# Designs tried in a protein design chat: VH-VL binders against q9v1v9. Part 5

Target 1, 196 residues: q9v1v9
Amino acid sequence: MSFVVIITGIPGVGKSTITRLALQRTKAKFKLINFGDLMFEEAVKAGLVNHRDEMRKLPLEIQRDLQMKVAKKISEMARQQPILLDTHATIKTPHGYLLGLPYEVIKTLNPNFIVIIEATPSEILGRRLRDLKRDRDVETEEQIQRHQDLNRAAAIAYAMHSNALIKIIENHEDKGLEEAVNELVEILDLAVKEYA

## First folded at step 16 (VH-VL)

Design T1
Fold by OpenDDE, look of step 19:
Parts: C-alpha cells; structure tokens; sequence
Structure T1 (fold): chain C 196 residues (1-196), chain A 119 residues (1-119), chain B 107 residues (1-107)
C-alpha cells in the first residue's frame, strides 16, 4: 500500500514551518519531497538545465514529461514509505494560472490527502515582508486571496481524479502555529496503519 | 501532420565530414527535442544524441564525443547533424526523430539518410 | 549504460498468429520503455510508450506489458503489414539504448 499526502500553500503562509514541526511529531516515518526540487534534479540529470530559474523556460511539453518522470518516481517510493509531497497547487504565470499537477500526474500520484495551508492575506503579506531573503513575487492582498482561492479550486479538481480528502489548515497569528501543526499531525498519523 | 524530412544520401571518403539535415513541420519546433539515431548495416539502432531547439543544449553519446555536432535553425525548423573524421564503420542510415524525453519518447522519425564511407 | 536484450532475435509466424517479443533491461527502468516497428527503407514507427501505452494510430492488436526489467510486446493477431523488425528502447537514463532487434518473418 501507499500513502501520499500532498501539502500546498502560497509562499509566506508558513507551510515549511508547519511541515517541519509536524514531521518531527508524527508517528509515521514520512519522506518529505519537494516536487519542484525533484523535478529540477531530473532536469539537471538530463542536461536540460543548470539553474533552477531555467526550469520555467522549458517548453510546457517538456515540463509535463519531467513531471510524469517525477510522479512515477514518487509513486514507487510511496510503496516503501509514506510520502509528504510539497508542491504548488497552481502556478501564476504572466498569462494566467496553471495547474501545478496535470491529470496524468495526479492520477499517478493518487494522493490520500490534499492539505492546503492558508492564512489571511494580511498575515501572509506581513510574513513575506519579514522574510525578504526569499525570492517572491510582489503581490497585493487581493492577489494573495485570489491565489488562495484558485488553490482551493485546484485541490477540488485534484481530489476529483484521485478521491483524495481535502484538508484546509488555517495558520493564523491568533490561532497559533501549534494548532496548525497538530491538525497536520493527525492526518500524517493515519499513515501508520498503511505501513504496519 | 508532423513530418521530418531528411537530406539525401551521402558518399564520403574516410576522414571527411558529413552534415545531414532534418527539416521539421506540423508542430512547434522549439517544443520538442531532436534525437539522432543511426543503423549500420546488419546492426540495430544506436542513439547518437539529442539537441534542444529551444535552448541549444546537446547530449551526445560518449562514443561520438568530439566527432559529432548537432545544431538547429529555428527560422527554418531544421536540425543538423555533423559527423567528422568519418570511418568505414560510420556507414549507416541516419535518422532524426522528434523526442519528448521519457514518456512520449521519439514519436515521429525522418525517413533516414544513408551515409556511405568508402575509400 | 543500460543494456537491452531482446528475445528472440528472429521469429517466423503466419498471419493470424499471436506473437510475443520480450525485452530485458540490465537494470530496473520502471516503465520507461518504448517499442518500435521498423521496415526497410522506412522511418521507424513508435508503437508503445511507457511500457504499455499504445501510440495514437497504432492498431489495438499491439500491446505492451511489463515493468522493472522485463517487458513484452504482443501482437494478438498478426497481419501481413506487421512483418518487420521490432526494437525496444529504454528511456530511463541517458544514453538511450535499444535492444538488438527482433526480425518478424513470414513462415
């Protein structure tokens, strides 16, 4: 059996912190994979790119092929241990938003859960301002909210093709990080039975 | 319809060079790789390498390193394969193919170009 | 490099026969395996990609199976136009490598 949890959230939402802390607390031995990172590694192996920023310049047809390569690799890994897959539900482009996971890819991954980390646009904007060392596109609060809305829509589409459960975890300043981490841990711990 | 049309047969002397062209049509040239494959008489297919028309990157088979150069002309949607320092064992039919890497692979091929190397 | 070994090297069959060709990889290549048909004087033709996916326009009598190291191409009912040489090709790791080919001849 395989247990795959997709976790997504827009930059600055606190996804990395929640993921790190949850992995430390969960009883299951998850392997954390960043889809983009693994895709980059495969592209480098193929000799297609040397730098991360070249990835977006690859033709969409090539990107999709690489995505499938990565998806199948992840699927194989999932046979051995539970996978927490960090990826983008949508990708903002100059011409619109692109779904991060094509149909064939999401079918291959066949996730059990799609976890979305969310926060208010103002909270996210504040966090981005406090972490300027990271390369992020400048977005208004309205744009941030739009991106989060589209991520929800994407998650629904992904779930439709995988029968995954969708979980939205709110990471608010007043609610606290601890609560968000606990919510994720509850999901991750469900994997224990799958690999016992 | 996707088509790859290659240049005509070549006869060369040992030590000479040959340049085979592959004109493509029916698709956006800069969205696929171009792979080159050859077949010597009585032998199977041998992958020579590929080029990315969109970035100009190449990946050559180790056996041919230093002797082969692949190029593209995006204005004419044409790929070129040059093989230098020709030897008798380079006699083969050379094919270009549209290549989408791992999944879809080499899905459309040219008709082939016979290159004969003889004294 | 990954070595691909086909079996048999040649096979004689009649129209209507079921034909099976096998391909073995020297190491695991997951499902990254393609099958090609090649006739003399013609361009090679892609039949199967990703080990079992039928290329568009290819008759349904062709099918591929397998994963890891062992793969099979099957022609359920041989037709006159199917007499050709068939090649497997691994698309897992560069350089791409082909099997030595299987010549399918009329009995």
Amino acid sequence: as target 1 above (196 residues)
Amino acid sequence: QVQLVQSGAEVKKPGASVKVSCETSGYTFTTYLISWVRQAPGHGLEWMGWITPFSGRTNYAQKLQGRVTMTTDTSTSTAYMELRSLRSDDTAVYYCARDRLYYYGMDVWGQGTLVTVSS
Amino acid sequence: DIQMTQSPSSVSASVGDRVTITCRASQGISSWLAWFQHKPGKAPKLLIYDASSLQSGVPSRFSGSGSGTDFTLTISSLQPEDFATYYCQQADTFPWTFGQGTRLEIK
Scores: ipSAE 0.846, ipTM 0.936, lowest interface PAE 0.6, mean pLDDT 95
Fold by OpenDDE, fold request of step 20:
Structure T1 (fold): chain C 196 residues (1-196), chain A 119 residues (1-119), chain B 107 residues (1-107)
Amino acid sequence: as target 1 above (196 residues)
Amino acid sequence: QVQLVQSGAEVKKPGASVKVSCETSGYTFTTYLISWVRQAPGHGLEWMGWITPFSGRTNYAQKLQGRVTMTTDTSTSTAYMELRSLRSDDTAVYYCARDRLYYYGMDVWGQGTLVTVSS
Amino acid sequence: DIQMTQSPSSVSASVGDRVTITCRASQGISSWLAWFQHKPGKAPKLLIYDASSLQSGVPSRFSGSGSGTDFTLTISSLQPEDFATYYCQQADTFPWTFGQGTRLEIK
């Protein structure tokens, strides 16, 4: 049995913090995987790239192939332990938004849950401004909302092909981080039954 | 339709160099890798290496390191494989192939180029 | 490098026969395996990719199975045009490596 949870959220939504805290509290021994990081690792092994910034320069076809490589690897790992997969539901490009997980990839991953971390555009913008270490494209509140909307749509598409449950976790400043963390922990703890 | 058309047969002396061309059509040249594979008489297929037309990176088989150079011309959608310091055991049919990497693999091959190395 | 070992090296069969060729990898390669058909004077032809996926245009009598280290190519009912040499190729890790080949001859 495999238990795979995909977690996604736009930059600045607080996904990393929530994920970290939830992993500390969950009773299940999840392996956290960043999809992009694993892709990069595989690309380096293949000799396709040397630096992470080169990944985006690869043809889409090659990227998709690498995604499949990673997806199968993750699927294999999931047989042994529950997987929390951090990935982008959508990727903003100059020509539009691209689904982060192609059909073949999502089928291979076959997630049990797709978790989306959300916040208000204003909150996200505020958090981005406070994190000066990250080189991020400047987005308006409207653009942020659009990106979140597209992530929801992507999640629905992914769920359609995997029968995953979709969970939207709101990370609002006024409600505190604990509520969001608890919601994620509740989901992660479901994995205990799968690997018992 | 995807096609790879290679240059004609070559006869070379030991120590010489040979350059085989592979002209591609039917797809965007810079989207996939080009792999080269050879087959010596009475032997199986041997992967020689690949080149990425989109970035110019190469990965050569260790056995051929220092003697092989793969290049591409994006303007003509053509890949080239040069093998230097030819030996008798380099006599083989050389193939280029469109390499879609891990999942789809080398899905379309050229017709092959016979290279004969004889004294 | 990953070593690929095919068995048998040669097989004699008749039209209509079921033919099975095996390939073993020296290490686990998941499903990253391809099967090729090669006829003299012709380009190798991809038959199976990802261990079990049939390449477009390839007859359904060809099938691939296996994962990890052991793989099988099956021709359910041999046709005259199927007499050739077959190769497995691992697509897990560079360098790509091929099996030694299996020559399928007419009995």
Scores: ipSAE 0.887, ipTM 0.960, lowest interface PAE 0.5, mean pLDDT 95
Fold by OpenDDE, fold request of step 20:
Structure T1 (fold): chain C 196 residues (1-196), chain A 119 residues (1-119), chain B 107 residues (1-107)
Amino acid sequence: as target 1 above (196 residues)
Amino acid sequence: QVQLVQSGAEVKKPGASVKVSCETSGYTFTTYLISWVRQAPGHGLEWMGWITPFSGRTNYAQKLQGRVTMTTDTSTSTAYMELRSLRSDDTAVYYCARDRLYYYGMDVWGQGTLVTVSS
Amino acid sequence: DIQMTQSPSSVSASVGDRVTITCRASQGISSWLAWFQHKPGKAPKLLIYDASSLQSGVPSRFSGSGSGTDFTLTISSLQPEDFATYYCQQADTFPWTFGQGTRLEIK
């Protein structure tokens, strides 16, 4: 029995903060995994890359293979403890948006929940402007909304193949953080029964 | 259809070098790795290393470090394996293979190139 | 390096027989295992990838099973063209390593 929660959100939405706080409060002992980080580690082990910026330069087929490697590893870990998997639902590229998780990877991960952290485009833009180091790409409010919309669509697609429940958590300014954290904790606490 | 076609048999003296070619077709050359594997007479398969045509990176078996060089020519979709300082125990059939890495693995192989090292 | 121990080294069988070849890894390799068929003078042929997935074009009489450290290749009903040497290969960690091979001969 495994319990895997995928958490996603566009840059600036406050996902990291919510995740951190929720993990501190949840009764379940989740292992937090960043999918991209784990991919990078595997790529380095393989000798394919030395720097993180090289990951995007790998052929898509190689990236997908690494994803599968990571997914299976995560799946194995999930047998022992609940997993909170931080990943991108979609990836914006110069040519369009790419699904962050292919079909085979989703099937392997078989998440119980897909959690999407959202905020208003204006809130996200404001947060990005305050922390320019996190996101190199300047997006308009319209672009931000589009990205969030596509993340929702992606989540639905992922859920279709895994039967995961989708939870949208809103992280708004002024009193929204606590509520968002509580909503996530509620989901994470469901894992207690699975590993008891 | 994906194909890997290797160069012909070679006879070399000890101390010499050999360069085997592997021409690929039927897929985008820069998409997957090329692995080289050899088989000495009476022995099993031994992985020699791989090269990434897309980035030019290599990973050689420790046993062959310093003696082997893998290269690629993207214009001709050809991979090369050079083995230097040949010894009698290097006598083997050498194979190139398209290596799709962890999941699909080495799914298509060349026909092999016999390299004989003799005095 | 991960050592792959294949058994048996050789097996004699008849057409129609069920043949089983085993492969053991020195450490856990999850499902990252492939099986190859090799005939003299020919290129090795991938039969099974990811421990149990049948390569395209490979007859269904071939099957793979196992995970972790112990793996099995099974030929449900041996055909004349199946007499060859078979190798397992771990695809978990570089360097790739192969089993010693199993020579399948006609009884």
Scores: ipSAE 0.886, ipTM 0.959, lowest interface PAE 0.5, mean pLDDT 95
Fold by ESMFold2, fold request of step 20:
Structure T1 (fold): chain C 196 residues (1-196), chain A 119 residues (1-119), chain B 107 residues (1-107)
Amino acid sequence: as target 1 above (196 residues)
Amino acid sequence: QVQLVQSGAEVKKPGASVKVSCETSGYTFTTYLISWVRQAPGHGLEWMGWITPFSGRTNYAQKLQGRVTMTTDTSTSTAYMELRSLRSDDTAVYYCARDRLYYYGMDVWGQGTLVTVSS
Amino acid sequence: DIQMTQSPSSVSASVGDRVTITCRASQGISSWLAWFQHKPGKAPKLLIYDASSLQSGVPSRFSGSGSGTDFTLTISSLQPEDFATYYCQQADTFPWTFGQGTRLEIK
């Protein structure tokens, strides 16, 4: 069988630190895959782009086709070991948000879990401001909350087209990191039985 | 109704060039790739390459590198394939096709253009 | 480049017969396989994409199956309009490559 865990969260929730620590501690040997990295790799192999910033310029229909290619590659890899798939639940555009994973992609991935890393809007804003030293558009706390709300809604849609369980893990700045890592490890450890 | 309409048959001598046109209608031209495929008499189908109307990038079959140029004109929704330094073994029917890439494939084809290369 | 080998090279059959055409890839191509029908003087026609999905407007007597390296096109009950040459094409890795073709002829 396969075991696929989707992990998502908006920038500033601490997802990369949580995933790194959880992968060090879990009993299962997960492969960490970034969906966008594979998308870029495939686009380069095809000769469609040379640089990552060209990816957003591809027609949506071409991007969706690349998503299917990547989804099938991930599904094949999942036959060999459990997959922790790092991706965006939604994609912000000038005219609204796109669901990050179309129906056929979710159906192909067939995740066991969709894990959403969250934090309060003020914590997220604070982390973004500490980590960003350049002048860029910064979301308000209200916009950040709307992002997280929409990501939860997207996860429900993805779970509707799979049998994935949705797990929300909150990463609060005080002692919340250890709790968040332990919660993720508990999910990842479930894969041990599938590959025994 | 999606249609790809190609230019008419051509007769050329070895060493000449040919430019085949492929006028598209019924969809947004810049959405998908255009692939070119040829079939020599008595042979199967051979992919020649593609062009992306949305960015102008091309990908040519290795055996044709240096002899083929694919272009587009978005104002007329038309793709072009030029094959230079023609040889007698370039005699073939040349097709353009709308190419939706990996999943949906080459779903609509032009009617074909016969190019005959002879002395 | 990925080589595609079709079998048989030709087949003679009657209206109403079941026909099976196979296609083998020189390496794993997952499900990235298309089938085309080609009649002389006409454009090739996409029948099957993604190994088993019917293109819009293609009759249900056509079906595709397989994954990895081995693929099959089946026509469950031949009709007069089905006599043509059939090609498989891999869509896993550029360059796109086709099988050599299978001629389906009237017996």
Scores: ipSAE 0.774, ipTM 0.911, lowest interface PAE 0.9, mean pLDDT 91

Design T1
Fold by OpenDDE, last read:
Structure T1 (fold): chain C 196 residues (1-196), chain A 119 residues (1-119), chain B 107 residues (1-107)
Amino acid sequence: as target 1 above (196 residues)
Amino acid sequence: QVQLVQSGAEVKKPGASVKVSCETSGYTFTTYLISWVRQAPGHGLEWMGWITPFSGRTNYAQKLQGRVTMTTDTSTSTAYMELRSLRSDDTAVYYCARDRLYYYGMDVWGQGTLVTVSS
Amino acid sequence: DIQMTQSPSSVSASVGDRVTITCRASQGISSWLAWFQHKPGKAPKLLIYDASSLQSGVPSRFSGSGSGTDFTLTISSLQPEDFATYYCQQADTFPWTFGQGTRLEIK
């Protein structure tokens, strides 16, 4: 049986750190996949793009097609080992927010869990300010909260179509990291039974 | 309705070049790829390559590398395929097709253009 | 390149018959397979995409199945207009490649 965990969080929430640490501690041998990276790889392989920045310039229809390509690939991999899939639940566009995973894609992935990493808007803002290396659009605390709310909504939508369990993990300052990691590890360890 | 209309039949001598046009309508030209496929008499379908109208990128079959050039004119929603250094074995019906890539594939085709290469 | 092998190369059948055409890929291509119908002097017509999805406007007597390396096109009840050449095409990896074709003739 396949075991797929989707993990998502807005930039600056500490998702990468939590993911890294959890993977080191879990008893299951998860393969970490960044959905966007895999899409890029596939696009490059196809000769559609050479640089990451070109991905967003592709027609939406082409992007969706690539998503399906990647989703099926992930699904196949999941037959052999558990997958931790890092992806965006929502994507902010100039015209509004887009769901990161269309219906056909989420059905193909058929995740067991959708994990959302969250923090307070102030915490996230603070972390973003400390990480000067990332060219991020400046967002207000209100905008950050809105984005997190939309991610929750997206997760619900995804769960409706996959019957995935939704887990919200809070990553707060001061001892919050260890707790967050432990929560994720508990979820990941559930995969041990599926591949035994 | 999505339509692809190709230029008329061509007769060429060996060594010459041919340029086939494919005018598209019924959809946004820059949304999908254009693939070219040919069929020689008594043979099957052979993919020649594709072009991305939205970015101008091309991917040609290895066999045709150096001899084929695909282009697009977004103002007229027209794709072009030029084949140079024609040989007798290039005699075929050439098709353009709207290529939606992996999932939907080449879903609408032109009517075909017969290119005859004879001395 | 991925090689596509169709079977049979030709088949004779009568109206009302059930016809099955197979296509094998040299490597796994998941469900990235299309079926085309081609009549002389006409444009190829897409019948099936994603191995089993029926293209809009195509009669329900056409169906596709399979995944990985083995695929099948089935015509449940052959109609007079179905006599043509059929091609499978892998849409997994460039370059696109086609089967050699199956000519469906009237018996």
Scores: ipSAE 0.886, ipTM 0.959, lowest interface PAE 0.5, mean pLDDT 95
Fold by OpenDDE, look of step 16:
Structure T1 (fold): chain C 196 residues (1-196), chain A 119 residues (1-119), chain B 107 residues (1-107)
Amino acid sequence: as target 1 above (196 residues)
Amino acid sequence: QVQLVQSGAEVKKPGASVKVSCETSGYTFTTYLISWVRQAPGHGLEWMGWITPFSGRTNYAQKLQGRVTMTTDTSTSTAYMELRSLRSDDTAVYYCARDRLYYYGMDVWGQGTLVTVSS
Amino acid sequence: DIQMTQSPSSVSASVGDRVTITCRASQGISSWLAWFQHKPGKAPKLLIYDASSLQSGVPSRFSGSGSGTDFTLTISSLQPEDFATYYCQQADTFPWTFGQGTRLEIK
């Protein structure tokens, strides 16, 4: 049996922190995988790119091929241990938003859960301002909200094809980080039964 | 319809070079790789290498390193394979193929080009 | 490099027969395997990709199965146009490598 949890959220929402803390507390031994990172590694192995910034320059057809390779690899790993997959639900392009996971890829991954980390646009902006370590594009509150809305829509689409459960975790300042972490841990702990 | 059309048969002397062309049509040239495969008489298929028309990167079989050069012309959607220092065991039919790597593979092939190396 | 070994090297069969060709990889290649049909004087033709996916336009009498190291190409009912040489090819790791081929001849 396989247990795959997809986790997504826009930059600055606090996803990395929640993920890290939840993994420390969960009873299941999850393997954390960043989908983009794994794609990059495969592309490098193939000799297609040398730097991460070149990934977006690859033709879409090649990117899809790499996605499928990564998806199958993850699926195989999931047979042995639970997987927490960090990925983008949507990708902003100059011409619009692209779903991060094509139909064939999401079918291959066949996640049990799709977890979305959210916060208010104001909170996200505040966090981005405090995090000086990462260069992020300046976005308006409206743009942030739009991106979050599209991520929800994407999650619904993914769930339709995989029968995954969708969980929205709100990471608000008033609710607190601890509460958000606990919500994720509850989901991750369900994997214990699958690999027992 | 996707098509790959190769140049005509070649007869060369040992030590000479040959350059085979592969003109593509029916798809966006810069969205797929081009792989080259050859077949010597009485032998099977042998992968020679590939080139990325979109970035110009190449990956050659180790056996052919130093003797083979693959290039592309995006303006004409044409791929080229040059093999130098020809020897008798290079006599083969050479194929180009559209290649989408791991999952989809080499899905459309050229008709082949016979290269004969003889004294 | 990954070595691909086909069996048999040649097979004689009649129209209507069920034909099975096997391919073994020297190491695990998951489902990254393709099958090609090759006729003299013609371009090779892709039949199966990803071990079991039928290429568009290929008759349904062709099927592929297997994963890991052992793979099979099956022709359920041989037709006159199916007499050719068949090759498996691993698409897991560069360099691409082919099996030695299986010649399917008329009995």
Scores: ipSAE 0.832, ipTM 0.928, lowest interface PAE 0.6, mean pLDDT 95
Fold by ESMFold2, last read:
Structure T1 (fold): chain C 196 residues (1-196), chain A 119 residues (1-119), chain B 107 residues (1-107)
Amino acid sequence: as target 1 above (196 residues)
Amino acid sequence: QVQLVQSGAEVKKPGASVKVSCETSGYTFTTYLISWVRQAPGHGLEWMGWITPFSGRTNYAQKLQGRVTMTTDTSTSTAYMELRSLRSDDTAVYYCARDRLYYYGMDVWGQGTLVTVSS
Amino acid sequence: DIQMTQSPSSVSASVGDRVTITCRASQGISSWLAWFQHKPGKAPKLLIYDASSLQSGVPSRFSGSGSGTDFTLTISSLQPEDFATYYCQQADTFPWTFGQGTRLEIK
């Protein structure tokens, strides 16, 4: 049996902190994997790149092939332990948003859950500004909302080809970090029965 | 249609070098790798290495390291393989192949170039 | 380097026969295996990628199976044009390595 949870969220939602705390508290022994890190590792092994900044220069077709290699590696690992997969649901480009996981890749990964960490655009903007002194490239609240909306739409597409359940975990100011962490732990604990 | 067309047969003396060309058509040259594979008479296929037209990076089989150089010319969509310090056991048919890496592999090959090294 | 061993070295068969060729890797390679057909005087031709996926334009009588270390190429009903040498190739780890080849002769 396998258990794969995809976790995603735009910068400023608190995903890293929620993930770290949930992994500490869950009864299941998840392996945390960053999809991009594995992509880079495989590209280095192949001799295609030496440094992370070269990854963006690879042709899209080569990147898609590496995604398949990584997806199969993750699927094989999932046979032995549950996987928490950190990745982007969509990728902003100058001409629009690209789906982060092509059909063939999501079918190979076959996730059980797609967890989206969200917060209101105002809360996200506030957290980003507290982490930066000044940033002329900061997204507007409208752009933030649109990005979160597209991530939800992407998750629906991924679920159509994997039967994953979609869970939105909101990290709001009034709800607090602890509630979000507990919601994630509840999902992660479901994996215990799969690897008894 | 995707096609790889190689240069003609060569006869060389030991110690010389040979440079085989591989002109591609029917696809965007910089999208995929070009691998080179050879087959000596009575033997199987042996991978020699690849080059990435999009970055110029190479990966050579260890046996050939120091004797082989692979290059590309993106303006003519052509890959080249040069083998130096030729020996009689380098007599083989040399193939280029479009290499789509792990999943799709070497999906289109050139017709082959016979290189004969006489003692 | 990952060694690939094919069996048999050669096989003689009649048109219409079912033919199987096996390929064994010296270590696990998951499903990262390709099969090639090589006819005299022609370039090698990709038949199967990812152990079992049929390359476009390849007749459906060809099929591949296996995972890990043991793989099989099957021709379900041999045709006269199938006379060739067949090679497996692992695509798990560079350098790419090939089996020694299996010569298929039509009686």
Scores: ipSAE 0.760, ipTM 0.906, lowest interface PAE 1.0, mean pLDDT 91
Fold by ESMFold2, look of step 19:
Structure T1 (fold): chain C 196 residues (1-196), chain A 119 residues (1-119), chain B 107 residues (1-107)
Amino acid sequence: as target 1 above (196 residues)
Amino acid sequence: QVQLVQSGAEVKKPGASVKVSCETSGYTFTTYLISWVRQAPGHGLEWMGWITPFSGRTNYAQKLQGRVTMTTDTSTSTAYMELRSLRSDDTAVYYCARDRLYYYGMDVWGQGTLVTVSS
Amino acid sequence: DIQMTQSPSSVSASVGDRVTITCRASQGISSWLAWFQHKPGKAPKLLIYDASSLQSGVPSRFSGSGSGTDFTLTISSLQPEDFATYYCQQADTFPWTFGQGTRLEIK
């Protein structure tokens, strides 16, 4: 038995709030995991890095090996408990977008769902401008739309290498946060049948 | 063609030091770790430690801590292992290996360097 | 440190035989296990990674299986070039550790 839900969305879509509320309400006892946090933990245990900012300086091939280590760890945890896996499907760089999860990693994770949280570019920009804690180079609405389009494309590519169903959850101001949370809860509740 | 070529055999006296070189070719030297493994006559393989050419970090087997130093020279794509305060039981064949970490492992090895420690 | 125990220590076999070597870890290592072939005067050669994945250029008569603590290397039909010492190595947690080796000899 395994139930893994990947949840992704670009900054400003409200993913953290939706996730927190859905976990409070679902009948299933999910473990929330941030993929990057586990990557860092493993790299520190191995002695490859001491600080989080060193992670991006590791050779790509070392990062991919760590991804496999983390993916197998998550897969094993999923045998005993449903997993909600928070990860970034794309990373914007000055020269383009980096797709972060290779085929072998997605195959190992073998998610049941890839949930994409989306909102309009103007809503995303508005939320980002209210919250300037982390991202000082705020994207334009056009850049936000492009980033969200690529995030969706990455999620589709990941689903192609697994049997995951894709679910897009819209977090629009007109329908409210509550509808988005309920949609996620319905997916998470499916895990109840998979675990005793 | 990935290749690791080690320095030649050495004969040393107890208390001396030895420095074995491992020159790499056929791949980007800074991509993967270099592990060192030794085999004493009649014994199995023993991991000694690794070095990361991309950052200079090392991880040494505890029994060798304080006696071993691993270094790299990125301009020549060469790794080095120095073992100090040699004892007779350090007589072994010393191997370097390209170490791709958890999943792919130590996939390419040097030919080995015999180090003999005798009075 | 994770101790790796191989059995048997030695095997006498003939060309064409099926040979099985086992390896036990002192704690769970998931699938993080490699198998190496080592001939006198030569470097060790990686045969199997991730417990069951065949390294490029290794003949298909070699196979690996197992997970957790118990692992097996199988040679389905022994060839003259297969006489060597075989080592398992765990790649779960540093320090890397090897089994004591299994010597495969001509009967």
Scores: ipSAE 0.762, ipTM 0.911, lowest interface PAE 0.8, mean pLDDT 90

